# Ledger of designs, part 24: VHH binders against q9vxt7

Target 1, 187 residues: q9vxt7
Amino acid sequence: MPRPVLLIHGGAGDISDSRIAGKFAGIKQALRSAWGLLSPDNGSGGGSALDAVEAAVRSMELDENFNAGYGSCLNTSGQVELEASLMEGRDLRAGCITLLRDVMHPITVARRLMEKQRHTFLGGAAAQELALATGSERLQPGALVTEGARLTLKEFEDQVAQGKDPFFARTELTDDKPVPKTDPSGE
Short names: E, the ipSAE of ESMFold2; O, the ipSAE of OpenDDE; V2, 0.75 times the mean of E and O plus 0.25 times the DockQ between their complexes.

## First folded at step 16 (VHH; framework vhh_5c3l_4)

Design BB1 (at its last look DockQ between E and O 0.56; V2 from the best seeds 0.00; counts 0 for: pae O 9.9 > 2, unsure alone 63.2 < 65, SAP .689 > .668)
Fold by ESMFold2, look of step 16:
Structure BB1 (fold): chain B 187 residues (1-187), chain A 127 residues (1-127)
Amino acid sequence: as target 1 above (187 residues)
Amino acid sequence: QVQLQESGGGLVQPGGSLRLSCAASGFTFSGSAMSWVRQAPGKGLEVVSDISGSGGYTTYADSVKGRFTISRDNAKNTLYLQMNSLKPEDTAVYYCARDKIAYGTGDFWAAYDFDYRGPGTQVTVSS
């Protein structure tokens, strides 16, 4: 059997210098938490890759450095709306969850859907009922909201109030300095 | 051709210290993030620590945090692991490995793929 490989893509786009340390630590935490579940020494068979993927995503859902779960972006009503999906390659089973609220680990709910239910894609009240019926705790409203996410929403609202095109509103606050002048002689 | 060679292992009493070294060649060492990985008897691989190419960012597994220090000397193409306050649970073969990670601009991703690691050095902590 070939040795396992685990890869995490933490998102597209630039990372400001002030966020590199947290993102470096967070992606390595997620890799470490999942890697131990992959075992060339355990001949029990399938499911280990799925366990590792779930563990990696659960680590990121707890980590405010990622746009997943705790500290993820807010909708225009100031709420965290949760999505997660997963697919296994052996039999191509999948579970997809959207519009879930106040649950710490939407990836685990998506796995429960894939393994235990007749539907592949579930959202809203039905996804919420699945999460609670299968053992997820309902968090207090706002438990997944961070100050950083609130400030990002405030910036978006300010740009809209100024008549700016919302498609160019920032999705995260930046710690970078203001954009320098474009005149190279004047800097 | 990538070459990694660990050294500095041995037998040590609980509470003792060891310093592991990894000599690297065949790639741009200063541009590569690196890891120390260990395998205890009967166990799978555990990633102990990671360090960025410049040395500016480090991480540690919770089991070794505060006791182990990863460092590098890019002028000598050498990776180090200072291991203090050693415990019997630290008994393992220790490997150095080149990380796969991208950050700073564009895509952010990392991977564990330890097919390209050194032959390892044995650390035994026993009273």
Scores: ipSAE 0.572, ipTM 0.812, lowest interface PAE 1.4, mean pLDDT 82
Fold by OpenDDE, look of step 16:
Structure BB1 (fold): chain B 187 residues (1-187), chain A 127 residues (1-127)
Amino acid sequence: as target 1 above (187 residues)
Amino acid sequence: QVQLQESGGGLVQPGGSLRLSCAASGFTFSGSAMSWVRQAPGKGLEVVSDISGSGGYTTYADSVKGRFTISRDNAKNTLYLQMNSLKPEDTAVYYCARDKIAYGTGDFWAAYDFDYRGPGTQVTVSS
């Protein structure tokens, strides 16, 4: 069997130097979590590629250094709307979740959807029902909102109020540097 | 061919110090993040410390934070681990490993391939 390869992308956009250290640490943690499942030599190996990928993403969903799960970017109402997607190459299966709220690990919900094999994409109420019915814990409202996310939204609102282009805005807090013009689709 | 070779291990008393080195070849050393990992008897592999390609960013396991220092000399293709205040629980085989991490404008990603590690060097901390 070919040796497995694990790749993790920690974000796109104008990432400030101050954010690199956190992302570096976060990526390493995700890699360690995932690789431990892939490599029997670590004493706990034997997991599948799916297990490893899910573990990596779960790690990142807990880390504010990434704009997923805890610390997600907020919608205009100041709420976290979670997204996750998972795909398996062997059988070409996929699961996608959008507009999920107050669940710690959307990636796990996406996997459950994929494994159910009825739908490939669920959002909103349907996604919520799936999450809860399959064992996800409903968190307290706002549990995934960070102060950083609130500040980022505020800055966005201020920019809009000033007549600036709303399509290019910060999605992460940076140092006392000018607000970079970034494509929010990458964050 | 990627090659990593650790050196500097040995027997030390508790509270002592060691400096490990890792000679790297067969790849662009400065372009790769590097790690020290260790395996204690009866335990799995543990990542001890990491350093970015440039050396500008480092991470440490909680168990070694404040005692160990990772560094590198890219001109010499060498990775270092300064180990101070050694404890018996630090006894392990220490390995140098490559962690591929790239970041730049608009991107940050990492790849983990544990196949590229050295043969290891034994560190024993005992009174």
Scores: ipSAE 0.007, ipTM 0.274, lowest interface PAE 9.9, mean pLDDT 84
ESMFold2 (binder alone), look of step 16: mean pLDDT 79; pTM 0.793

Design BB2 (at its last look DockQ between E and O 0.05; V2 from the best seeds 0.00; counts 0 for: pae O 10.4 > 2, placed apart)
Fold by OpenDDE, look of step 16:
Order: sequence, then C-alpha cells, then structure tokens
Structure BB2 (fold): chain B 187 residues (1-187), chain A 127 residues (1-127)
Amino acid sequence: as target 1 above (187 residues)
Amino acid sequence: QVQLQESGGGLVQPGGSLRLSCAASGFTFSSYAMHWVRQAPGKGLEVVSDISGSGGYTTYADSVKGRFTISRDNAKNTLYLQMNSLKPEDTAVYYCARDKIAYGTGDFAAAYDFDYRGPGTQVTVSS
C-alpha cells in the first residue's frame, strides 16, 4: 500500500502576520489528528482516508484561528451559517451541507449525508433536521459566534458605510486565539 | 534510534555572534520540520525558530527576528542557527528539536510540538 498523503489548507484570506502562527499551529493539530488515524506505526492506525479527513476538519472547526465552525464568519444578520462538504474517491460519493446553524462539526453532518446516499446537498431546515436526527447536539443560539467574528463584521459594515469597496474586506481579525481544548458540544 | 546533538555554544560578548549546529541521525532528516528552542534559567521553554523539511519555509520568534537565521543541510543531516547581534537576554540552553509530524518535502513548519530533543548547548552572552 502506498504511503498516504495528507494536504491541509487553512484559508486563503487576507491574513495578517500576527495570525500566521495560530494558523500553523492549528494546521499542525489537524495533521496530527488525521495522521494518527492513518499511520499503523503509531498503534492507532486503522482509520480510513475519510476518517482522517473528517478528523482534520473537525480539529479546524474547533479552532477560532480558522473562520469555520467555532468562529465562523457571520452573515449580515450576525449569525453563523455553517457549511461543509466532503467526497470520497473510491465510490465517488459526496455530501454537502449549507446554512446549518448551532451545530458543532458540520463536516460530520456532511459525512452522514454522504453515507445515506439519498442526497448530495442539503441546506437550511433539511440540513438541520438531518443533523439533529443523526445525533448532533443543538448548541445554544450564538454559541459559535466569537468576539472576533463580531468585530470582523463590524469592520466590514464600517467600511461599507464609508463607501469603501468591500471586495477586499478582511474576513478575519489580526489577533490570534488559543485553540480550545474541548469540543463545545461535548462530543 | 533518533539522535540529535547540538554544538557551537559558548560565551560571547553582547553584540557578538555564534553559529549553532545540530547533527541528526536515526531518521529521514529531510522529512521533518525542525525547531530551535531555548530555556533560560528560571524560565519556560521558548521556541526560537522553525524550518520546514525542505528548508523552504522559516519562522522566527519576535525576540530574535532579524538577528537569527535558521537553515539546514539535508545532505549532511544538519540543522543550523546563525545568531548575530547577541544580547544578554539570549543567554540560555539551546536545543535542537524534531517535529512530531513528518511532513515530507512540503514547505510547512509549525512550532511547539516535538518528540525528540538534543541535550542542548549553553549560550552565554555577558560582558
């Protein structure tokens, strides 16, 4: 069996220098989480590529240094609308979730959708129903909203109010935040 | 067996320079990001600089940026730290450390988590 390869991308926005360290730390944690499942030499090997991918994304969804999951960018109403998608190459299956709210780890919900093999894309109420019906915990409203995300939205609004072009607006603040040690959902 | 051995430390006056080396063996050196870390008396471990497996990416602590340069020679299994404009606050034991994760030939370096560390070399900056 060929050696597995893990590639993780932590975002392509306008990232300040001060945020780089947090990004790298977060990526490293994601790699560690994923690789542990793939490497037989570590004694924990036995996971699939899909398991590894999900683990990596779950790690990043917990990390405020990424603007997905906890600390997601806000919509214009100040709300988190979660998205996640994944695909497995063996059978060419895919799952995609959009407009999911107050659920930790939308990537897991996307995987559940993929495995059901009925739909490839669910959003809004349907996605919410799937999440809860398949075991996701509904978080308190606003649980995924961070102060950084609020400030980012405010900055955007201010720029628009000033007549500036919002096309180049930042999607992340400059301040690094520590990675949470525990899943806010308790999973 | 993974082995790391630092050398090049010593006593220097403020403003002086030192070049540290770390000899690595027992693993595929180029597959791992490497770190220089240091510990001053009474202080915790501090990351000084990082370099990706290929050497294409480097990072520095703010306290050493512009003064220190990390590099590596993968053909020689050796990590280097060029330290210029040394200050008394740079006094510490300096360690070479291997990152926990093998990244292969990618240009990625992340600090703060290593599985092996050398015995260290003492750097003292004093008048």
Scores: ipSAE 0.007, ipTM 0.265, lowest interface PAE 10.4, mean pLDDT 85
Fold by ESMFold2, look of step 16:
Structure BB2 (fold): chain B 187 residues (1-187), chain A 127 residues (1-127)
Amino acid sequence: as target 1 above (187 residues)
Amino acid sequence: QVQLQESGGGLVQPGGSLRLSCAASGFTFSSYAMHWVRQAPGKGLEVVSDISGSGGYTTYADSVKGRFTISRDNAKNTLYLQMNSLKPEDTAVYYCARDKIAYGTGDFAAAYDFDYRGPGTQVTVSS
């Protein structure tokens, strides 16, 4: 039997000092939520890995410290638009969801698409119908919006109003210091 | 070669305390997050606590929060677990474990891959 390993990548780029504690706690919570599903008493091969991945991502979707689900970035209309994707190694199946709204766990919808549908990629109204038809609860509008996300949008809008260049085409940030120091904990 | 060695286990009455230590060598200790992991009889591995490389950030499983305190001394390459208010449910082999990932890329990631652990120390809490 293969020895289980679980790895979570919580995002690239510089993490401000004010966010490190939350990201450390959040990534460890996600690891703990998923790890219990990989024990020999609960295990199955590929299905067990899918369960663990889904559990880890669901933990991050509830965690405002990650740009996923609750507390994710807002579009310019101040709304949360959700995306998730999932792929398995056994049969190379995948499910990809975009432009989903008011559903707490887009990763679970992506899994439902992968497991039950012929299409690999759904968005918008089709993704919304799949989510509701397969048992996702519809949240109240705004339930996924946090004050932190509102402030981030406001700062972006203020910079644009001052004539600062919004990211376009390349959507890149540069830093002349090429190697920030971090440890596995996100410090 | 990574070497981790736990000590401080033993038999203790419910409500008692123990402090576990873990001596580390063979790697840059301060560059890695560390864990305490336990295995109760007939159970899988449970990660009870995590600590960042600097020691500035800690997390705890709900089952031990408020009773256990993880710490590290990077000058001595030593990890600690202070266990207070021990319960029979805390009976387990306790392992000192290192995160697989050492970071210098700007990416934020973590892994549970328990190849990087010591041989363990037994903690028994019984009346």
Scores: ipSAE 0.345, ipTM 0.711, lowest interface PAE 2.6, mean pLDDT 81
ESMFold2 (binder alone), look of step 16: mean pLDDT 82; pTM 0.832

Design BB3 (at its last look DockQ between E and O 0.34; V2 from the best seeds 0.00; counts 0 for: pae O 2.02 > 2)
Fold by ESMFold2, look of step 16:
Structure BB3 (fold): chain B 187 residues (1-187), chain A 127 residues (1-127)
Amino acid sequence: as target 1 above (187 residues)
Amino acid sequence: QVQLQESGGGLVQPGGSLRLSCAASGFTFSSYAMHWVRQAPGKGLEVVSDISGSGGSTTYADSVKGRFTISRDNAKNTLYLQMNSLKPEDTAVYYCARDKIAYKTGDFWAAYDFDYRGPGTQVTVSS
């Protein structure tokens, strides 16, 4: 009968002022999408913590404001490589997916791995086969690539060519227009 | 000592309007995002709207989008919810709450926990 709590960490690193509004809206959408499943009296039925976590991450995977699924950072070949992992606290089961391509919701594939397969970690062709065999749609190549992600990769490559330290290269384009910060501490 | 106090609830007919207010004290109001949450009878909590500390970003649950408007007056330390085109489904206790969201260098996170709210104001929409 513990009261549910849902927390989403939206990423480490600097967020440019121009991106704050989009990330604010996106993280709130993810929270709302998941909360209804977690709070049985506030939705069409009850759900588990796993249902809520999956729904939150699926919301972020559709949202180009996050580096998950649509709009993910690109590898050096200009492609989206997908990773996701999921773990439950009760039995410490986990599912980990890497090197998945052209699937909208890698978190759902990670859950399928955790719940229905003997392996904890799966990647590449095996992960791809699991995704398709369990109902994921194969997207057209490039469907997850956004113009923003292409420009971000180009800026990274330009900084490397100028001798900048790639460890600190920005993951998003910088804007110069002021945007107010939002900062609930929650102390 | 954080204090939040809602007001402006009441009985209203379907299609009517109400304006909720929340007086805040004991913290730097403009530094915190805020939200309105509601609890219908026998139901869990639903976040209906969020607003950034500056007021520059707002979000709404789909169930209220286009009908409700969140706003704040940081000079008066007051949060508002304008509720138009009210429906019986909007009947609930409405709480003003400090939002658990942080944006700063290094970390971006948000949470629904609902421990940081006022005592609530009743809104009843019925014929």
Scores: ipSAE 0.560, ipTM 0.809, lowest interface PAE 1.3, mean pLDDT 83
Fold by OpenDDE, look of step 16:
Structure BB3 (fold): chain B 187 residues (1-187), chain A 127 residues (1-127)
Amino acid sequence: as target 1 above (187 residues)
Amino acid sequence: QVQLQESGGGLVQPGGSLRLSCAASGFTFSSYAMHWVRQAPGKGLEVVSDISGSGGSTTYADSVKGRFTISRDNAKNTLYLQMNSLKPEDTAVYYCARDKIAYKTGDFWAAYDFDYRGPGTQVTVSS
């Protein structure tokens, strides 16, 4: 059996130095969450690539250092509309969720959809129904909204109000606090 | 030949402390990020902490944050893990592992790719 490899990307964009540490920490946490499931050396006798990637994304969905799940970018109404997608290579199955509301782990819902093997993509009410019918907890409205996300939306609104090009808006809050640059590579 | 050897494990009561060491040889120690990983009975391998080659960056599992401290002495080719406020759930074989793939500056991506690890040292936390 070939040695498994786990790769995680924590996003790209105009990210301030102040957010770097948190993002890397979050990525590491995601890796940790997944590694125990993926590693063949694990005596747990379980774990699949799907389990690993789901675990990784679930970790990231909980981390406000990423703009998915908890801390997602807000729509113009200040609401979180969740998206997630999952694909497995063996059978080329995929599950995609969009416009999901008030669910902590849309990736899990996406996986459930994929495993049903009937639809590849569900959104809105259908996605919501699937989520709840398959065991997802409905959170209180606004539970996934972070202060950072709210401020990001405000910045966007301010930019629009100023007549600036809205197509070049930041999707992550920038902290004005100077943070020393560190090389995470250690090289 | 790359070699890693852990030491410092043992039996300790809850709330106690241990300091693990990992002696490295056979490679440029400072060029590699290092990790502490552990395996508890019946559980999979858990990455506990990691440190960049230079020592300038460290990360910890949520389960050990505030209690464990990873460090390294590149002049001595040694990796350390200070474990304080130990809990029974910290019971495991602890391994030091070399990270084959390091973070790249400017990108937010990471991978676990441990190409070498030591034989491990047993840590038992029990009353």
Scores: ipSAE 0.133, ipTM 0.558, lowest interface PAE 2.0, mean pLDDT 86
ESMFold2 (binder alone), look of step 16: mean pLDDT 81; pTM 0.815

Design BB4 (at its last look DockQ between E and O 0.32; V2 from the best seeds 0.00; counts 0 for: pae E 2.6 > 2, unsure alone 64.2 < 65, grease 28.2 > 24.2, SAP .767 > .668)
Fold by OpenDDE, look of step 16:
Parts: structure tokens; C-alpha cells; sequence
Structure BB4 (fold): chain B 187 residues (1-187), chain A 127 residues (1-127)
């Protein structure tokens, strides 16, 4: 069997230098989490590529360094609307979730859709129903809202109030502390 | 050739302490992210802790947070793991590993390679 390769993209945007280390750490954690399932040498018992990908994304959904899951960007009402999508290349299967609320791991819901449902894409109430019906825990309202996300929304609102172009608003938290630029990979 | 060699494992009672060391050679140690990973009986590999090249950034698994401390001496090409308040569930083979991460500049992506680890050292926590 060919050696598997695991690639993770940690997001794009105006990321401050102070956040780089955390993001890379988060990516590493996600990679390691996934690799434990993927690597045949780890004795972890034959995880699939799909399992690995889900594990990686679940890790990221827990990490405030990323703006998905916990710490997601807020809508204009200050609410988290979750999105996730999953695809299997071998059989070209896919599952997509949007406008999901108060669920920790939308990627898992996306996988459930891919594997168990007739539809490829569900949003809003339908996605919510799927999530709960398939075992996802409904979190307390606002559980996924972080202070960082709230501040980001506030900055956006302030920007709009100032008449600045909202199309170029930041989706990442801004840190005011200057940090020396270092190799984020540690290499 | 990358070489890693763990030492310091052994048998300890619950609540005891151990300090693991890892001697590294064959690469620029100070530039490398390093990790301690462990494998308990019947379980897969678990990342215990990692540390950036400079030592300025560290991470810990939730299971060991507050009890274990990762550190490094780049002058000696050595990685350390101080393990305090050891528990039976900490029983495992502990490996020193070099994190081989490829990343792209401009895009925030990374690839992980887990090929470089030592032969491991056994840690047994038992009364």
C-alpha cells in the first residue's frame, strides 16, 4: 500500500503574527490526530482516509485558533452559523452542511449526511434535524461564541459605522502586540 | 541520518516522577519541532507533548497537562520530558520524535511526516 499523505490548510486571511504560532500548533495537532488513524505503522487499527480527515477537522473545530466550530465567525446577529463539507474521492461522495447551530462538530454531521442520507447538501432546520437525529449534542446557545469572535464582529461593526468598505473586513482576530517574525513551522 | 535515542524510562510508583531524555543527531536540532509520543498497551500512538525549535512554544495533551513538562537543550541536541505525578494510565512506551512538517509560504498549509522517532523507552507506573 502506498504511504498516505495528510495535508491541512489552516485557513486564509489577515492573520496577525501573534496568531501564527497558535495556528501552526493547531494544524500540527490536527495532523497528529489524523495521522494516528491514518498511519499503518501506528498500530491504531486501520483508520480510513475519511476517518483521518474527519479527525483533523474535528480537532480544528475545537481550536479557537481557527474560525470554525468553536470560535467561528459570527453573523451580523452575533450568532454562529456552522458550515462543513466532506468528500470522498474514491466514490465521489460528498456531504455538505450549512447554517447549523449549537453543534460542536459540523464535520461529523456532514459525514453522516454523506454516508446515510440521500441529499448531498442540507442547511438550516434540515441540517439541525439531521444533526440531532443522528446523535449530535445540542449545545447551549452561544456555547460556540468566543470573545475573539465577538471582538471581531465589533471591529467589523465599527468599520462599517466609519463608512469603510465592509468587503475587506477581517475575519481573524487582530492582536496589537508586535511579535518577532519567526518561522511558523519551527524548521 | 536522523537518529533519536530515548532514555530515562523505568518502573515507578503512582505519584512518582521520571525524566526522559532524547539524544538527537543527524539534523539541525534547533530548527526542529520535537515531540514526545507514547503508546500504551492496546492503544495507538498518542502525542504527549511537543515543543518548537526555539522552545518558545509547547503543547500538551490534556491527559498530561500540569503534570508533564517538555523542554530542550539545543546546545546538547537533547529533548526532555519531566513527568510528575505519574499515574498507571501513563504506562506506555515513550518515543522521541522529530516533527517533519512541510508548509507553504503564502498559503497556510502543512503536511505531516511521522517517520522519525527513536526506539522508545518503557515507562511503567505501578504500585
Amino acid sequence: as target 1 above (187 residues)
Amino acid sequence: QVQLQESGGGLVQPGGSLRLSCAASGFTFSNAWMSWVRQAPGKGLEVVSDISGSGGYTTYADSVKGRFTISRDNAKNTLYLQMNSLKPEDTAVYYCARDKIAYGTGDFWAAYDFDYRGPGTQVTVSS
Scores: ipSAE 0.048, ipTM 0.412, lowest interface PAE 2.0, mean pLDDT 85
Fold by ESMFold2, look of step 16:
Structure BB4 (fold): chain B 187 residues (1-187), chain A 127 residues (1-127)
Amino acid sequence: as target 1 above (187 residues)
Amino acid sequence: QVQLQESGGGLVQPGGSLRLSCAASGFTFSNAWMSWVRQAPGKGLEVVSDISGSGGYTTYADSVKGRFTISRDNAKNTLYLQMNSLKPEDTAVYYCARDKIAYGTGDFWAAYDFDYRGPGTQVTVSS
């Protein structure tokens, strides 16, 4: 009879109306990928809450609709820099990864760090070595960069060159069609 | 208040078909993401399929892809699940659910807890 709850917050920053339906479709995919891991099984063990959270974030890291993994926003050098963190609430164990490159699933590296329990926070070359030593594949440089992310960086750079305040820059370019809005009531 | 009522369940032989319906009221149906979820005996809830308010986006569990089709008729406030090539492992109570979704300036979220669901309809697939 446990009644698990799985909630995904889809991000912060300006989101154009034209993109919001795709983001909800991506959240639904992530929820579905993870939900079954929370369900008990009468003949076989299910997954843990950590398994479910990792699965949900891995789904989002593959989805270019999210600023995570594939399709992440680019730094000013036009490169993807990866971050992820994971924490379990019972014992407050955590793993935090930053400045990781060319690895598809930084959330899994964060979990590996948490489970080794040597450090809570790891970045750069040390995070890279942990990822490879624990089984992550090194992707070719640029594999996580999308055309949409390049266009968004270009728009930001154009506004800075015009002397505009970047506060009004959008995280994605506006297109011609509004996305459907769903009724937020009833949450 | 939100009201959901499933119908169309029953006993079917393996390989057969059923079409489930869900009548919805008490909210703006055309704006809501909807799900079909099922609960097999002794198991937790499994999400079978989701559909956007317009019907333009659908998702399916791997176990039902190619066999089940979710659809909606926004003029009739009705959600559907066409189930073909039914298998004994499809035996479950099937629930129609309104998804919990919120969005505003700069953020958005969705959750599965399925508190907004109907009483369910039994589907039994057996020889």
Scores: ipSAE 0.357, ipTM 0.694, lowest interface PAE 2.6, mean pLDDT 81
ESMFold2 (binder alone), look of step 16: mean pLDDT 79; pTM 0.806

Design BB5 (at its last look DockQ between E and O 0.37; V2 from the best seeds 0.00; counts 0 for: pae O 6.3 > 2, grease 24.4 > 24.2, SAP .705 > .668)
Fold by OpenDDE, look of step 16:
Structure BB5 (fold): chain B 187 residues (1-187), chain A 127 residues (1-127)
Amino acid sequence: as target 1 above (187 residues)
Amino acid sequence: QVQLQESGGGLVQPGGSLRLSCAASGFTFSSYAMSWVRQAPGKGLEVVSDISGSGGYTTYADSVKGRFTISRDNAKNTLYLQMNSLKPEDTAVYYCARDKIAYTVGDFAAAYDFDSRGPGTQVTVSS
């Protein structure tokens, strides 16, 4: 059996130094979550590549250090509109979700779509219906909105009001706090 | 050729301490994040701790937080794991592994490639 390779990208953008520690930790957590499923040495390592990828993304969707899932960037109305896509290479299947709201783990919804093999791309009401019909919980409105995301939107609005170029606006709030040398929760 | 070699394992009593070392060669050590992983009898491989290339950032499994400390000396191409307050459940073969993690401001990526790990060192915690 060929050895698996797992690659995760934690995003790109105007990311301040203060955000590096969180993103580093978040990426590693995602790797750990996924790798446990891939490891052939694990009696439990019977997971597929698809399972591993979903696990990694689910981990990241929970982490506000990433702008997906919890802590997503907001639309101009201050709302989270979720997107996720998944593809498997064996049979070249894909599932894509857009404009999903108030659901945790849109990646799982994307996978469900892919596995149904009826549609490749669903958005809005249709995506919402799929999510709920297939077992996703409807969260309280605004549950995925973080203070950081709200402030980021405000900064964007201010920038626009000042006549600055909105195409290069920050997507993450800058924290001026020093980056800790170690994880303050671990040590 | 990438080479990793663990040392420092052994038999200790519960509550004891060990310090593992990993000698690295065949690559630019400081350019890679490194990990300690372990495999206990009858269990799967578990990531214990990891450290960024510069050593500025570390992470730990919940099971070892507060007890284990990962560090590195890039001048010596050596990775370390200080293990304190050892428990019987820490009994395992411990491996050092190279993590292909690249990050810059605004770009974060990580890759797991387990071809780059040492032969392992046995740690046994028993009364």
Scores: ipSAE 0.020, ipTM 0.358, lowest interface PAE 6.3, mean pLDDT 84
Fold by ESMFold2, look of step 16:
Structure BB5 (fold): chain B 187 residues (1-187), chain A 127 residues (1-127)
Amino acid sequence: as target 1 above (187 residues)
Amino acid sequence: QVQLQESGGGLVQPGGSLRLSCAASGFTFSSYAMSWVRQAPGKGLEVVSDISGSGGYTTYADSVKGRFTISRDNAKNTLYLQMNSLKPEDTAVYYCARDKIAYTVGDFAAAYDFDSRGPGTQVTVSS
């Protein structure tokens, strides 16, 4: 029988040289944290694929090098707003949460939603109540904010003040609005 | 085509040292992160250390941190594990393994499946 596979994608976007060491350490820690749940041993069976995925994401949520949990990017009010989702492949059950605050592990709340609630998707106060009712610790305000996230927000605000649009990516070394090729009109 | 061959295992007393080597061929060695993975008797696979393709970044499981040192020589296509202050719980078959995914710019991803691993080398730590 094929042995288990665990793959982690640490996020899309350019990686600067100064961030490579942290990303390497963090993604490997997440892999190590989860791998044991997929590997059989001589005592007991391993955990499910859901257990392994949750463990990997929980490791990344603790790691400021990833945009998840601790060190997540900030909204324009300087606050961390949390989202997480997961899905299992057997029955395609899913749990999705958004606008959660002050919880270390939003992925675990998403799993609890999938397993223990009627709805697939919850946000805001309902997600917050689920987190507390199912055992998540409520963190003090600001506990998930890092200096790196604060600096990223400042860079965004500086670009907006200069009239730039930091949401659009430039994929060429030219203006981002090329001269359109127009159709010749004919009857 | 991927070939990995571990060597350097043996019987050693607690507190001793051992240096494992892994000869690699059949792929671009420097493009892949590499791992040392061990399997104690009756246990599953435990990843003890990882090293980046360039060799510039390393990580260690807590159980071996400060005692084991991973390194690589990309000119010789060889991975190493220096094991110091060995303990009976380090007794295992040690495998050299390649990450399933090569690094690509724009994304950062890694994967374990350990299909690309050698036959292993036995390390036994006992009195």
Scores: ipSAE 0.464, ipTM 0.783, lowest interface PAE 2.1, mean pLDDT 81
ESMFold2 (binder alone), look of step 16: mean pLDDT 80; pTM 0.816

